# VH-VL binders against q55gd9, part 6

Target 1, 194 residues: q55gd9
Amino acid sequence: MSNQVFQFPPYYHKEPFFTIQPILNTRKKQFQMWQDLILQYCRYYKIYELDINESIKSNSVLFNNEKINRKLSREALKSIIDDIIENGFAEWVDKEKEKEKEKDKDNNNNNRVLIMWRKPDEWASLIYKWVADCGLLNTVLTVWEIQNGDDSKKQEFHQLNTTILMKSLKVLEKQSKCQTFSQDENVGVKFFSI

## First folded at step 4 (VH-VL; framework fv_pozelimab)

Design b26
Fold by ESMFold2-Fast, scan of step 4:
Structure b26 (fold): chain C 194 residues (1-194), chain A 124 residues (1-124), chain B 107 residues (1-107)
Amino acid sequence: as target 1 above (194 residues)
Amino acid sequence: QVQLQESGPGLVKPSETLSLTCTVSGGSISSYYWTWIRQPPGKGLEWIGYIYYSGSTNYNPSLKSRATISVDTSKNQFSLKLSSVTAADTAVYYCARDTYYYDSSGWSDAFDIWGQGTLVTVSS
Amino acid sequence: AIQMTQSPSSLSASVGDRVTITCRASQGIRNYLGWYQQKPGKAPKLLIYAASSLQSGVPSRFAGRGSGTDFTLTISSLQPEDFATYYCLQDYNYPWTFGQGTKVEIK
């Protein structure tokens, strides 16, 4: 409901939560708590992409707590996002294909991040189950229909980010559960019984 | 007042899976970490692992290959499964809330609320 | 894993006595240490967190001290309800590890 506001957990109002902890294992727990908060907040508001610079500049409530006058630094947020990416729940929108840690690629230009509170494998399972339950196996659907059609209106993946949806369909393709193809200006997909 | 209560079978055969559930009452399971701790008869306490209400887990490395902790927020419960049990797994199993405290020096974690414990005996 | 060693393993004391229990970590843990009280047949109860901070509702006769590797729990004037086993716990590094316990028995 549009009248409902995200309820922050109690730890969000503790000053040390916003200060990167110096002890490695305490910091690991802190980063896990930040991951869970970010993913839950994004799930609540259906936010699939975050702009780090904009979030910091706008004093986003996710990273700026006015009640205790504490805010994550840009560097702290980037460290947290890097950890979320390592855990498979996010990736940079302008992803570099090379895995080289060269000094001239300091990630200073990576500011937009794709947020995946469900991984593509999990979305794939939800979509395939819905297709099977609705009797739509062996029929052609468009990506648009999956995202915006009346049949998917009550599904969590309704209006799912296109990049995440395409990643999820790729998972199903590798399992031989669907095949994507071009259909005029739309991407079509046919789901198979397995 | 928040209370925790363990439930599950008191006797498990060697090689089977031990399954326990902790029910949280008097408060929400949301926004907290929840943990399992065990105590063999006449011995000390051993931390098993924790779960955040969103499903994120961490385990004692000695038990990681056998332990699975899960959460059901709709039932306000979290559960422990421990596979391939032996007589060494005979213990009182406690569930507890893993909370953090802060002061000017930083933050620390502590187990502030505990269930009463449930004895699990592994025997044929 | 960080090993926690308590001393003594048991002690006998009378009501009104000052009791001191020691806990030693195998490596530096700063102030990431808690103390728990366990009575026979009961779950442990949090007494002290962050080495020296008293949990709300716990009597002021309980006091924790120490940092790094050496820690103490002191009960300044032992009461009948204080006869129990006491455990330290380090929360510095995973896995979290408990000491073996110190039993405080009536003399």
Scores: ipSAE 0.006, ipTM 0.513, lowest interface PAE 11.0, mean pLDDT 86

Design b27
Fold by ESMFold2-Fast, scan of step 4:
Structure b27 (fold): chain C 194 residues (1-194), chain A 124 residues (1-124), chain B 107 residues (1-107)
Amino acid sequence: as target 1 above (194 residues)
Amino acid sequence: QVQLQESGPGLVKPSETLSLTCTVSGGSISSYYWTWIRQPPGKGLEWIGYIYYSGSTNYNPSLKSRATISVDTSKNQFSLKLSSVTAADTAVYYCARDTYTYDSSGWDDAFDIWGQGTLVTVSS
Amino acid sequence: AIQMTQSPSSLSASVGDRVTITCRASQGIRNYLGWYQQKPGKAPKLLIYAASSLQSGVPSRFAGRGSGTDFTLTISSLQPEDFATYYCLQDYNYPWTFGQGTKVEIK
């Protein structure tokens, strides 16, 4: 939206926020604030994946504050992302399929990160409730229909990242609340009552 | 101007759970850390724990097994629950804002705004 | 846990006197130290943060010094409203720990 922009918190405009603090417990507090900012920003704009190198190279407003002329280094951002991953709100995206070239690269392999402002179990609960509320239990739905169908247009998980959706369906599957299967080129899913 | 106000029962029976709420007015609870501190009558101050408005907590190890701090951003409130209380938990309980200040040496924390405190007596 | 020890535990002074209160940390805490004033029946009030930085609105007669393990709070010309207990607090490492307090009585 042209007039709707993310409102950055006050600490985003303080120079030390962009400098990794040397004292461990101050740094933990700093990293918690970075986690909150990144998750809130990504939720606001519905960003499910970040490219670390692209974010730094493009001077993304999330990591570059022009008003105070401060930005995170790539290494600082990677440290923050590693902390977010440890907390369960992000995962490194596997680079597609060239496993031999991945083995030859020490640092550049971890460039894209999946951002989860809601964990898969929370999405699972929201999706299951919607299926039950719409009377769709014991029917077959496709992953595409959950993401793009007219019935889900008002749900927060409409257009949900496929990887996160699949993780969420696996949560339900482990609870015996659904079963996924191949349907042509799409993934089908049947949700069960109880 | 931001103000904090504690509320909750002034008397709690031994073995029960102490429950207090801090209401933030005059400003948003968002983007700050919020803390609970207590003071037994005639004694010094003891830090209980903090919560970031997104829900992340940290506790004094001496109280971690009994203390739970929660936040409700829609009500602009944060709360303390302390289970299995004894007479040793009798104290004035304060809520406070944990702010940060910046200088050339880095980031420093300070409790810049405090509630008036509420006395909780643990007695049968 | 970092232990904070204040000295003296109490003192009596006259209006206009220079008063010095000391706070010692059991390990190095750099400049991660604050000073708080508590008047009888009231909540504590932040006076000084980062060992030596005066909080906005606090009179300039209050001054903090020190780094590492030894810190002082000085009141250069004691006023009647300065009757209070003063606490130091280290914010270097969790848990945050307060000194036991120094009670200043105005004669």
Scores: ipSAE 0.013, ipTM 0.552, lowest interface PAE 8.2, mean pLDDT 86

Design b28
Fold by ESMFold2-Fast, scan of step 4:
Structure b28 (fold): chain C 194 residues (1-194), chain A 124 residues (1-124), chain B 107 residues (1-107)
Amino acid sequence: as target 1 above (194 residues)
Amino acid sequence: QVQLQESGPGLVKPSETLSLTCTVSGGSISSYYWTWIRQPPGKGLEWIGYIYYSGSTNYNPSLKSRATISVDTSKNQFSLKLSSVTAADTAVYYCARDTYRYDSSGWDDAFDIWGQGTLVTVSS
Amino acid sequence: AIQMTQSPSSLSASVGDRVTITCRASQGIRNYLGWYQQKPGKAPKLLIYAASSLQSGVPSRFAGRGSGTDFTLTISSLQPEDFATYYCLQDYNYPWTFGQGTKVEIK
C-alpha cells in the first residue's frame, strides 16, 4: 500500500523520443511506444480522461521530461492521440453543451480524451464473470453499485469511468446478457444467464 | 540474460503451413518488438516481419500474403505461420529482438539478441 | 525495395591485416545501417548500429563509417576469430534489406 512512483521506460529519457521522427516507419514505431507509455501511465494512476491543453500547460511528467529538458509540443501530442484513437484505445470526450458556460460542444471534444487501456469488450467480460460468480444473475444492480459497491471493491473495474462502463454494458446488451434501464438519476442493469 | 529459442517441425510438405514458435526467457516479452529472419542454405538473410508485444505487425511485402506473426504474452512466446510453402521456403529461421538503438546522432533499429535458428526443409 | 550491395563478395587476408568491406544502398538511407557478423553454423551477431556506433562488448578493432549511400566496415587488425561472413542491413525503409554478405577467410 505504499505510494508508488510510475517507472518510465529507458526510451522516455532519450531526446529523439520527444521529436516526431521524419521517416514514416520510424515514426510508426515511435507512436506505438508513445501509446504504450500513455496507456500504462494512465492504468497505473487510474486516469480515464486526459486534458491535452492542461497536460501541456502544467508540464505533466507524462509529456515533459525535466531530466533531459525535452517535452512534446501540443501538435505532436495531438498527432499521437489521433493515432491512439485510430487504434481503438481512446476517443474524444462527448459532452453536452451547457448554456450558462458559453462553451461549444465541439471545443470540449478537442480538449479532453477518454483513455481505454482495456477496450469495452474486455471490461464487459470481467463484469459479467463477476456478476455470475457472485450469484447476482437475474437481479437488478445500479451502475453506482458496480462502480462503488462493497461487492466490487476487489475488482479491477471498481471506480471504472462511467462512459467506459456504459460502453461495456452495451457490449453485453448486444449479446443479450443484460438490459439497462433508467432509475431516476441512476442507471439500473439486470444481467441474464445465457 | 535474455535468450531466444526457436521450435517447430524440421520438415514441412509443399502446400502446407509452416509453424514456428520463439520462446523468450530471462526477460519479459513486453515493451519490445520481435522479428523473424530467414536464411536459405548457403545464401543471405531475409527479413520476414515483426510484431510488437501488443499485437501490431509489419511484414516484408514479398511474404505478406502468406505470413502471420502472433504473440502470446502469457507464455512469453511469439510465432510465425507461413502458408502454402514451397521448396523456396527451405531455410534456417531465426527469431530476434528488434530494439531501437540510439545516440545523439540518430535512431536505428537493431537486432541485438538472436535465437540459434531452426532449419526447416520443405520436401515431400 | 532498397537494394544493398556489398563488395567484395569474398576476400582472404592474414592475421594482423586491415580489412575493409563496403556496402552500397540503391538510395539514400542516412545513417540507418547496421553491420552483423555470422560465423559458420551460428546466428548473426550485431556489431555496429546507426552506421558507426559500436555495440557493447564488440572489440574496438571493428569500426563503421559512412552515410547516405556508401558505408564501410573496417577491421583494423584481423584476428583468427574474425573468420566469418559480414552483412550490412538498412533499416531506413520497409522491408528491411540485407546485403548479400562478404565472406572473410583467414589463411
Scores: ipSAE 0.035, ipTM 0.627, lowest interface PAE 7.1, mean pLDDT 87

Design b29
Fold by ESMFold2-Fast, scan of step 4:
Structure b29 (fold): chain C 194 residues (1-194), chain A 124 residues (1-124), chain B 107 residues (1-107)
Amino acid sequence: as target 1 above (194 residues)
Amino acid sequence: QVQLQESGPGLVKPSETLSLTCTVSGGSISSYYWTWIRQPPGKGLEWIGYIYYSGSTNYNPSLKSRATISVDTSKNQFSLKLSSVTAADTAVYYCARDLYYYDSSGWDDAFDIWGQGTLVTVSS
Amino acid sequence: AIQMTQSPSSLSASVGDRVTITCRASQGIRNYLGWYQQKPGKAPKLLIYAASSLQSGVPSRFAGRGSGTDFTLTISSLQPEDFATYYCLQDYNYPWTFGQGTKVEIK
């Protein structure tokens, strides 16, 4: 096995890719290609959250191509992210229970976006299959054990972002395939056979 | 040297579902749009719809209620299903690659690689 | 939907002739227009994209011109292998629509 650096697709080196296209059908395709790039890049490096302000300020290679001297504007990136959210592959980091404080003048939680290259339904299916395959149905597991335990070490969801994991468990709860509860100040979960 | 090949039944009965598959060889299905186009015998070309390899689709409104395009990246294939067919659906069906960039001065879509086409006859 | 009208529907010409085919859009499409050649029994082949850009491998005798609503494809010196039907395609707005085709017949 060799270690590889993320390989950008050919369209990443075309100047028009970084300019929001004025024609709706062309822009729709452009936004789908940006979605593909962002999701592939985040999956490759296991990035579950992006800070838009930090990405723009740091000239992240994801949004800044020094070879052709082109980069996305903040406004363009926000439009692309909004489209990804509408498609179900991203969410603004939870605005609920966030308090505005004068001492946090440069920190905006509304500029952080959760990236989901797999939707919660897909993670739910992978986790449930693993629980069934390992003979762990009708036993209690903790969220920590699913994320960090030895039994999950070779699973794609090992070290999965907690917010995405909790969304995935809620999908299973709606299907009556598990029940979550508090256990020793941690979240426990019991998975049921169907 | 990318090549496309259509496959599926050449005869479909009225009211049934037409099902075709396009196999991509010599290159990856990833990072491209893929399209279906049809041509009734002796007539012109009609665009059916496209799919991005991630699953995003768009359809000709005249066919949207009956057409479904899907992709299987593990097999390097994409497929068309057209339900409730009639004699009007008799046509040669083509799959094609939708090229979305050409040079630094222009952004345009063009169908640069086509399959050979497969004739589907809707008849009892 | 944007209607694409080609003229003429068919023409006959001799080898060496200059042939011009016209394509008209029912509304402005800027330069979002392609030209395709289809020989009998074969799949279409891309000739021109973005109204005027020649596809790699296509002979230089083919040229596209136009913007907005009026477009032309010109074959500067017709060859026997150019016997075919030619289609324009707008990719400005969905659904993408082809012209009805222009059949070029050798006299």
Scores: ipSAE 0.006, ipTM 0.553, lowest interface PAE 9.9, mean pLDDT 86

Design b3
Fold by ESMFold2-Fast, scan of step 4:
Structure b3 (fold): chain C 194 residues (1-194), chain A 124 residues (1-124), chain B 107 residues (1-107)
Amino acid sequence: as target 1 above (194 residues)
Amino acid sequence: QVQLQESGPGLVKPSETLSLTCTVSGGSISSYYWTWIRQPPGKGLEWIGYIYYSGSTYYNPSLKSRATISVDTSKNQFSLKLSSVTAADTAVYYCARDTYYYDSSGWDDAFDIWGQGTLVTVSS
Amino acid sequence: AIQMTQSPSSLSASVGDRVTITCRASQGIRNYLGWYQQKPGKAPKLLIYAASSLQSGVPSRFAGRGSGTDFTLTISSLQPEDFATYYCLQDYNYPWTFGQGTKVEIK
């Protein structure tokens, strides 16, 4: 009921968990367990984006275990994140450039990662079911209303990251279950009965 | 405390699919790997494969084309399906928990809890 | 796949004897080796993990040693309940493979 603090699994308190295992088959299990831990931790605290440099610099509890004096190196964390991305549960976040400076282009902005403990198709299913159950089919909703409205307050996707929400709406668009439209700063969506 | 129990048909016809379920009681299926092992009558043990509670699997290459392991965390169960069976698949099938131990050289897997085993005979 | 060979395939012993069973891997497996005891009609039981670590609840008369390719399981003073078949298992590389077993019979 109360559970104020995330409960780390027993393997989080084992020294070799923080050392990349040299044997490929053991490392596959290690990386799966790191994926599980990262996704469960982020789900618990509703963390949709991680800043790799800041997590390492601040000695984030997720990657630094003070009880056993062990922590992931930045390189180890990068390898784990790359594996999570290959598995479809994360993506690097790209930055937009507002002014055109051809010689100042920086294509290496791989410090922030989007974490998706549910893939966009799972969120899509949850959102569509909610829209249908609440009798909101064939009405226009804003992205803000889905994220922050009173009707969605009890839903897991309440305050869902905008990038993940937009990916989920794209999944529904491909299924002809909704149509998004945007003008200015507002993004609207109309969900269809099928 | 934690106990495992296999269940499923004891007789399967050649060319059909063998289907077994392992029920975990006295503890959570979550955060563990779970495995299937078989033993033909009078012979030694053969590892079939594992599943992590999140659904990730790995199979013995000798059985990979025919074996499927699945998990149902809501029922605290995991299951084995083995397709296109022959008389060579006659064996006692065990489910077991695949735990992990850490020592100075790294991590080691061991099967610390086993079901009692169920005999599956492949016969017409 | 890594081949695990046990010696002997069977042995006869008396209560109180010191029994040694060997297990040899076809390639180096460090200490990724477990020992299991199986009594007739029963499931195997974990005795030793990581080559030398005794599983909780297992009597101290059981001891594992070795690393690399050569491993031993020793029972320092054989008891009536120890008559069983013993298997080694390597978990270094997939697929995980068992030895063929060593049957310890009453003399």
Scores: ipSAE 0.015, ipTM 0.598, lowest interface PAE 6.2, mean pLDDT 87

Design b30
Fold by ESMFold2-Fast, scan of step 4:
Structure b30 (fold): chain C 194 residues (1-194), chain A 124 residues (1-124), chain B 107 residues (1-107)
Amino acid sequence: as target 1 above (194 residues)
Amino acid sequence: QVQLQESGPGLVKPSETLSLTCTVSGGSISSYYWTWIRQPPGKGLEWIGYIYYSGSTNYNPSLKSRATISVDTSKNQFSLKLSSVTAADTAVYYCARDRYYYDSSGWDDAFDIWGQGTLVTVSS
Amino acid sequence: AIQMTQSPSSLSASVGDRVTITCRASQGIRNYLGWYQQKPGKAPKLLIYAASSLQSGVPSRFAGRGSGTDFTLTISSLQPEDFATYYCLQDYNYPWTFGQGTKVEIK
């Protein structure tokens, strides 16, 4: 928790924000505003995963505005999350599209979603710049050192979720800017000058 | 209070890329949609596209293949690039803020603040 | 795309006159319509949003009405500073489309 609380934008206190708008163009803008709010809130508190059912059940302030007595429904939130996933800022944890019928049959109530306020390519750029700026090109680093080391302490990616970090390193690998490999219990990575 | 100012070259050669920047002052670029609108000399207004400060965009289908809108929140700016220009792209280009108005009945978009406009001439 | 047609394309009126400008949409747009004023050499200015809501700072002589396909902007007592071209804009569906404009000339 921060010594200051997250400052919600003015539209968070307007009743229509919590009701899915019937007009498609208005709804698209409403969903983009929800995306921004969710991503900013998660960035502020360093939240990389949300449990949809738990957020609704606990009346999370992100989705429940007690001042105006309005709450986002679970169905509305799911629709918004699906849109965020399509935009590349989130993905379901341990979900498989081809088993969609089976998931419905199983009544899956474990709705965990990975939140990426920066896409993997943006994290990749930040990490690569840091490696270059610190003179660490052509040296071996561990994933642990990138996440937890003293050299990265002031970087936004310090304590970055491992799944997101690995996705970001894969982006750099496709650009031939790094190569990952097994390093005992850890994943090692070597970054290359281009 | 909030003011918008367009900047960029006044003359662009055919087939080149038109590049314009809008600077937002007196308020934050955050939490608003920002739009580009153009007006050819003696003609009416044409909406080009919008960007949300987080990077989400939407474009007029007539310009989508050539138009790119981007935002730089650190500079409080957003920009338009229009590729492969022709004489038909000669126009005054405006940037504007796209504000939501809302009540219990729903949402409505309106362009409440506009830049002064910048004339771009496409000529060899 | 939704086509917006304004009528008349131009008009001349005296100071103090009541002026009415019409805007028609090619399909129903509910109340998703704005009115903008553009003075010579200047950027457009928002007058009315949601068909009938007056923007803050805009004189009360401006009034918008209508829903669905037929809309009007009325200036109840025309002033010299009202010399301008007026545009309607539908924000119901993409792309946003403007009417062709109505030029108001003060005699």
Scores: ipSAE 0.012, ipTM 0.562, lowest interface PAE 8.7, mean pLDDT 86

Design b31
Fold by ESMFold2-Fast, scan of step 4:
Structure b31 (fold): chain C 194 residues (1-194), chain A 124 residues (1-124), chain B 107 residues (1-107)
Amino acid sequence: as target 1 above (194 residues)
Amino acid sequence: QVQLQESGPGLVKPSETLSLTCTVSGGSISSYYWTWIRQPPGKGLEWIGYIYYSGSTNYNPSLKSRATISVDTSKNQFSLKLSSVTAADTAVYYCARDTYYYGSSGWDDAFDIWGQGTLVTVSS
Amino acid sequence: AIQMTQSPSSLSASVGDRVTITCRASQGIRNYLGWYQQKPGKAPKLLIYAASSLQSGVPSRFAGRGSGTDFTLTISSLQPEDFATYYCLQDYNYPWTFGQGTKVEIK
């Protein structure tokens, strides 16, 4: 359709979806559906980091359904996020990075989560294929060029979160398919034919 | 309209692996759970297992050691493999969509769309 | 595993009769129960979910009642197309288990 907003699945409008189900088997399905929803929503809007407290405070549409007057509690969201992390699609943001940004230096609780609708190894494969297809093997690229260059403009990893991109390049390094190094103010990377 | 269609060999020899595929048409396999159910001739229904379109599975413990359910989202299909078959595995095999319904005490799962079923006979 | 017992295993009825089929769970399953109709040579069809909720397109003469361990399916005025085997299914805990079925046949 001409609709430019995220289309929520039908289960998003069911009241029990917003309450942790007491029966383990139903709860497992509920958590899988929440994972699917969160990952698809974040992919649609290119959201790589989620702040749990801010999402709850702002009544984010992802976790607050005004049509049925139901909202996911912080505790429920935390449990769902923990499950997504266990499944490898998210991880808590580094506390050292939070400190360096000078955001809430007194906060000792994990509130920010990195969302990975594609795992680093999948991004690694996509990036390497693009480099090979464009004839850029054995040349030097910067992280900035991969994220913002004209050659990557039509790739899904254009504007990819730097943390996820660096994790993906590390996957390729372990496969001896690239090497990263300092280049001016950017990280440079050279991809190898193997 | 969403439709399901089973396909498979019809006859399988004892000790071999039974392989069945369910093709989903008229709608996407995404965002749903998909299930396999069987019915021996003249007997009742037995749930085999399910798969979420992202790959997560759960199996009836009586079949878990022999059953594998997989999904291929690019082909809009999901499949069942059952190893080491015996005459006791002779049955009509159904694939079905596992949907979700709202009730006052929580949501309930139900099988709202079924394939026509395919008879698998285990015989030498 | 939760055992589902249906009663009777079969019954004979005439068009216009009120038919009641029962399903008993070996432990409490709240309202996590569905009813399915199967006609000879065909796949089962969902009639009722969550013990008492009528599936879209299913005639209102079908009604489900019960919670916990004891459940009933009632057909208030049996029609010719209702002669079939009926199964209950608990979806409270895995493995999901069906009752053995109740065959409703013509007198």
Scores: ipSAE 0.047, ipTM 0.644, lowest interface PAE 6.7, mean pLDDT 87

Design b32
Fold by ESMFold2-Fast, scan of step 4:
Structure b32 (fold): chain C 194 residues (1-194), chain A 124 residues (1-124), chain B 107 residues (1-107)
Amino acid sequence: as target 1 above (194 residues)
Amino acid sequence: QVQLQESGPGLVKPSETLSLTCTVSGGSISSYYWTWIRQPPGKGLEWIGYIYYSGSTNYNPSLKSRATISVDTSKNQFSLKLSSVTAADTAVYYCARDTYYYTSSGWDDAFDIWGQGTLVTVSS
Amino acid sequence: AIQMTQSPSSLSASVGDRVTITCRASQGIRNYLGWYQQKPGKAPKLLIYAASSLQSGVPSRFAGRGSGTDFTLTISSLQPEDFATYYCLQDYNYPWTFGQGTKVEIK
């Protein structure tokens, strides 16, 4: 842990928070609170992907509260993740990313989840504003430069997950605000004034 | 000590939109649900709706078509707009914090902190 | 919507009396019930949550009981500051609904 640690909300220390509530009214609020906690925690530590099995196996503090001796079951966590996905803040990880391990694939089809505390359209807006503010419209940038360049160092999207960044660029592309193109094994992008 | 304070006009004309704001002080608006409740003169309490600090809302079906609740975490405030008001909307309007309480029997929602209430009269 | 009916609608009592207020739900709500006290001109105050749990800072003379459809609030020895209107609230299903209130008046 760093000099600063994530501060859990008070409801994280309530035993029923870790048990799926049977009453729809209570469960809706419980799931919203779990979404908030997961998204805030992942934002704080810049965690873009969660491995469900590894999180449960390692007793991740996000899902295991040692102070009250309570933890989410794998099934409860998957139900919560499914709700977050329906709300547009998460997606199951694309299998093509594991191309090299395709022949070694385990039986867990839905085990890794992409966490998006900002949706791709929100990242798209932040990136486009930065490009415009820095006078970079009508110039060619690489995905690497957006993620790792000196000009983006103080932007929240510095070191943004590549999958999320590519989704965000596709949002801009559909708005005719940029054009992506392949350059060797890198992706280039040109942003347009509209 | 967390305190809630309602503010808004005391008089609204029929057919107009009622707009009220609740200011949270002495604590953060984050990680809580916040609710609006009203009480017509001489009558009982009616739940209007709630908002989670991240923006998720739920409304009493009787008011859903006219009610909008919003939150501004930067100002530590949440607000109610009620459109197309009539004399039946004359009431004291309360804002309150919606807190989960742990018991051995499970979770229960309760309104643990209330604003003082603001009277809104709908009259020409 | 779940209808909450309180009885009596009003009662007269003296300091030191034992007062019981009843709240009935139109369908089973388990223990998803709270009790609130409202003094004239003031906002309501939470007394009891989860049917029987006393809110921090509330005097021990207040007690809630019940589950399902039938609930009671008891004040074991009425004090001058207890003259108020009392409301039950179910939070089992939306919309959340209050009882009509029970006014406890000085005899």
Scores: ipSAE 0.035, ipTM 0.655, lowest interface PAE 7.5, mean pLDDT 88

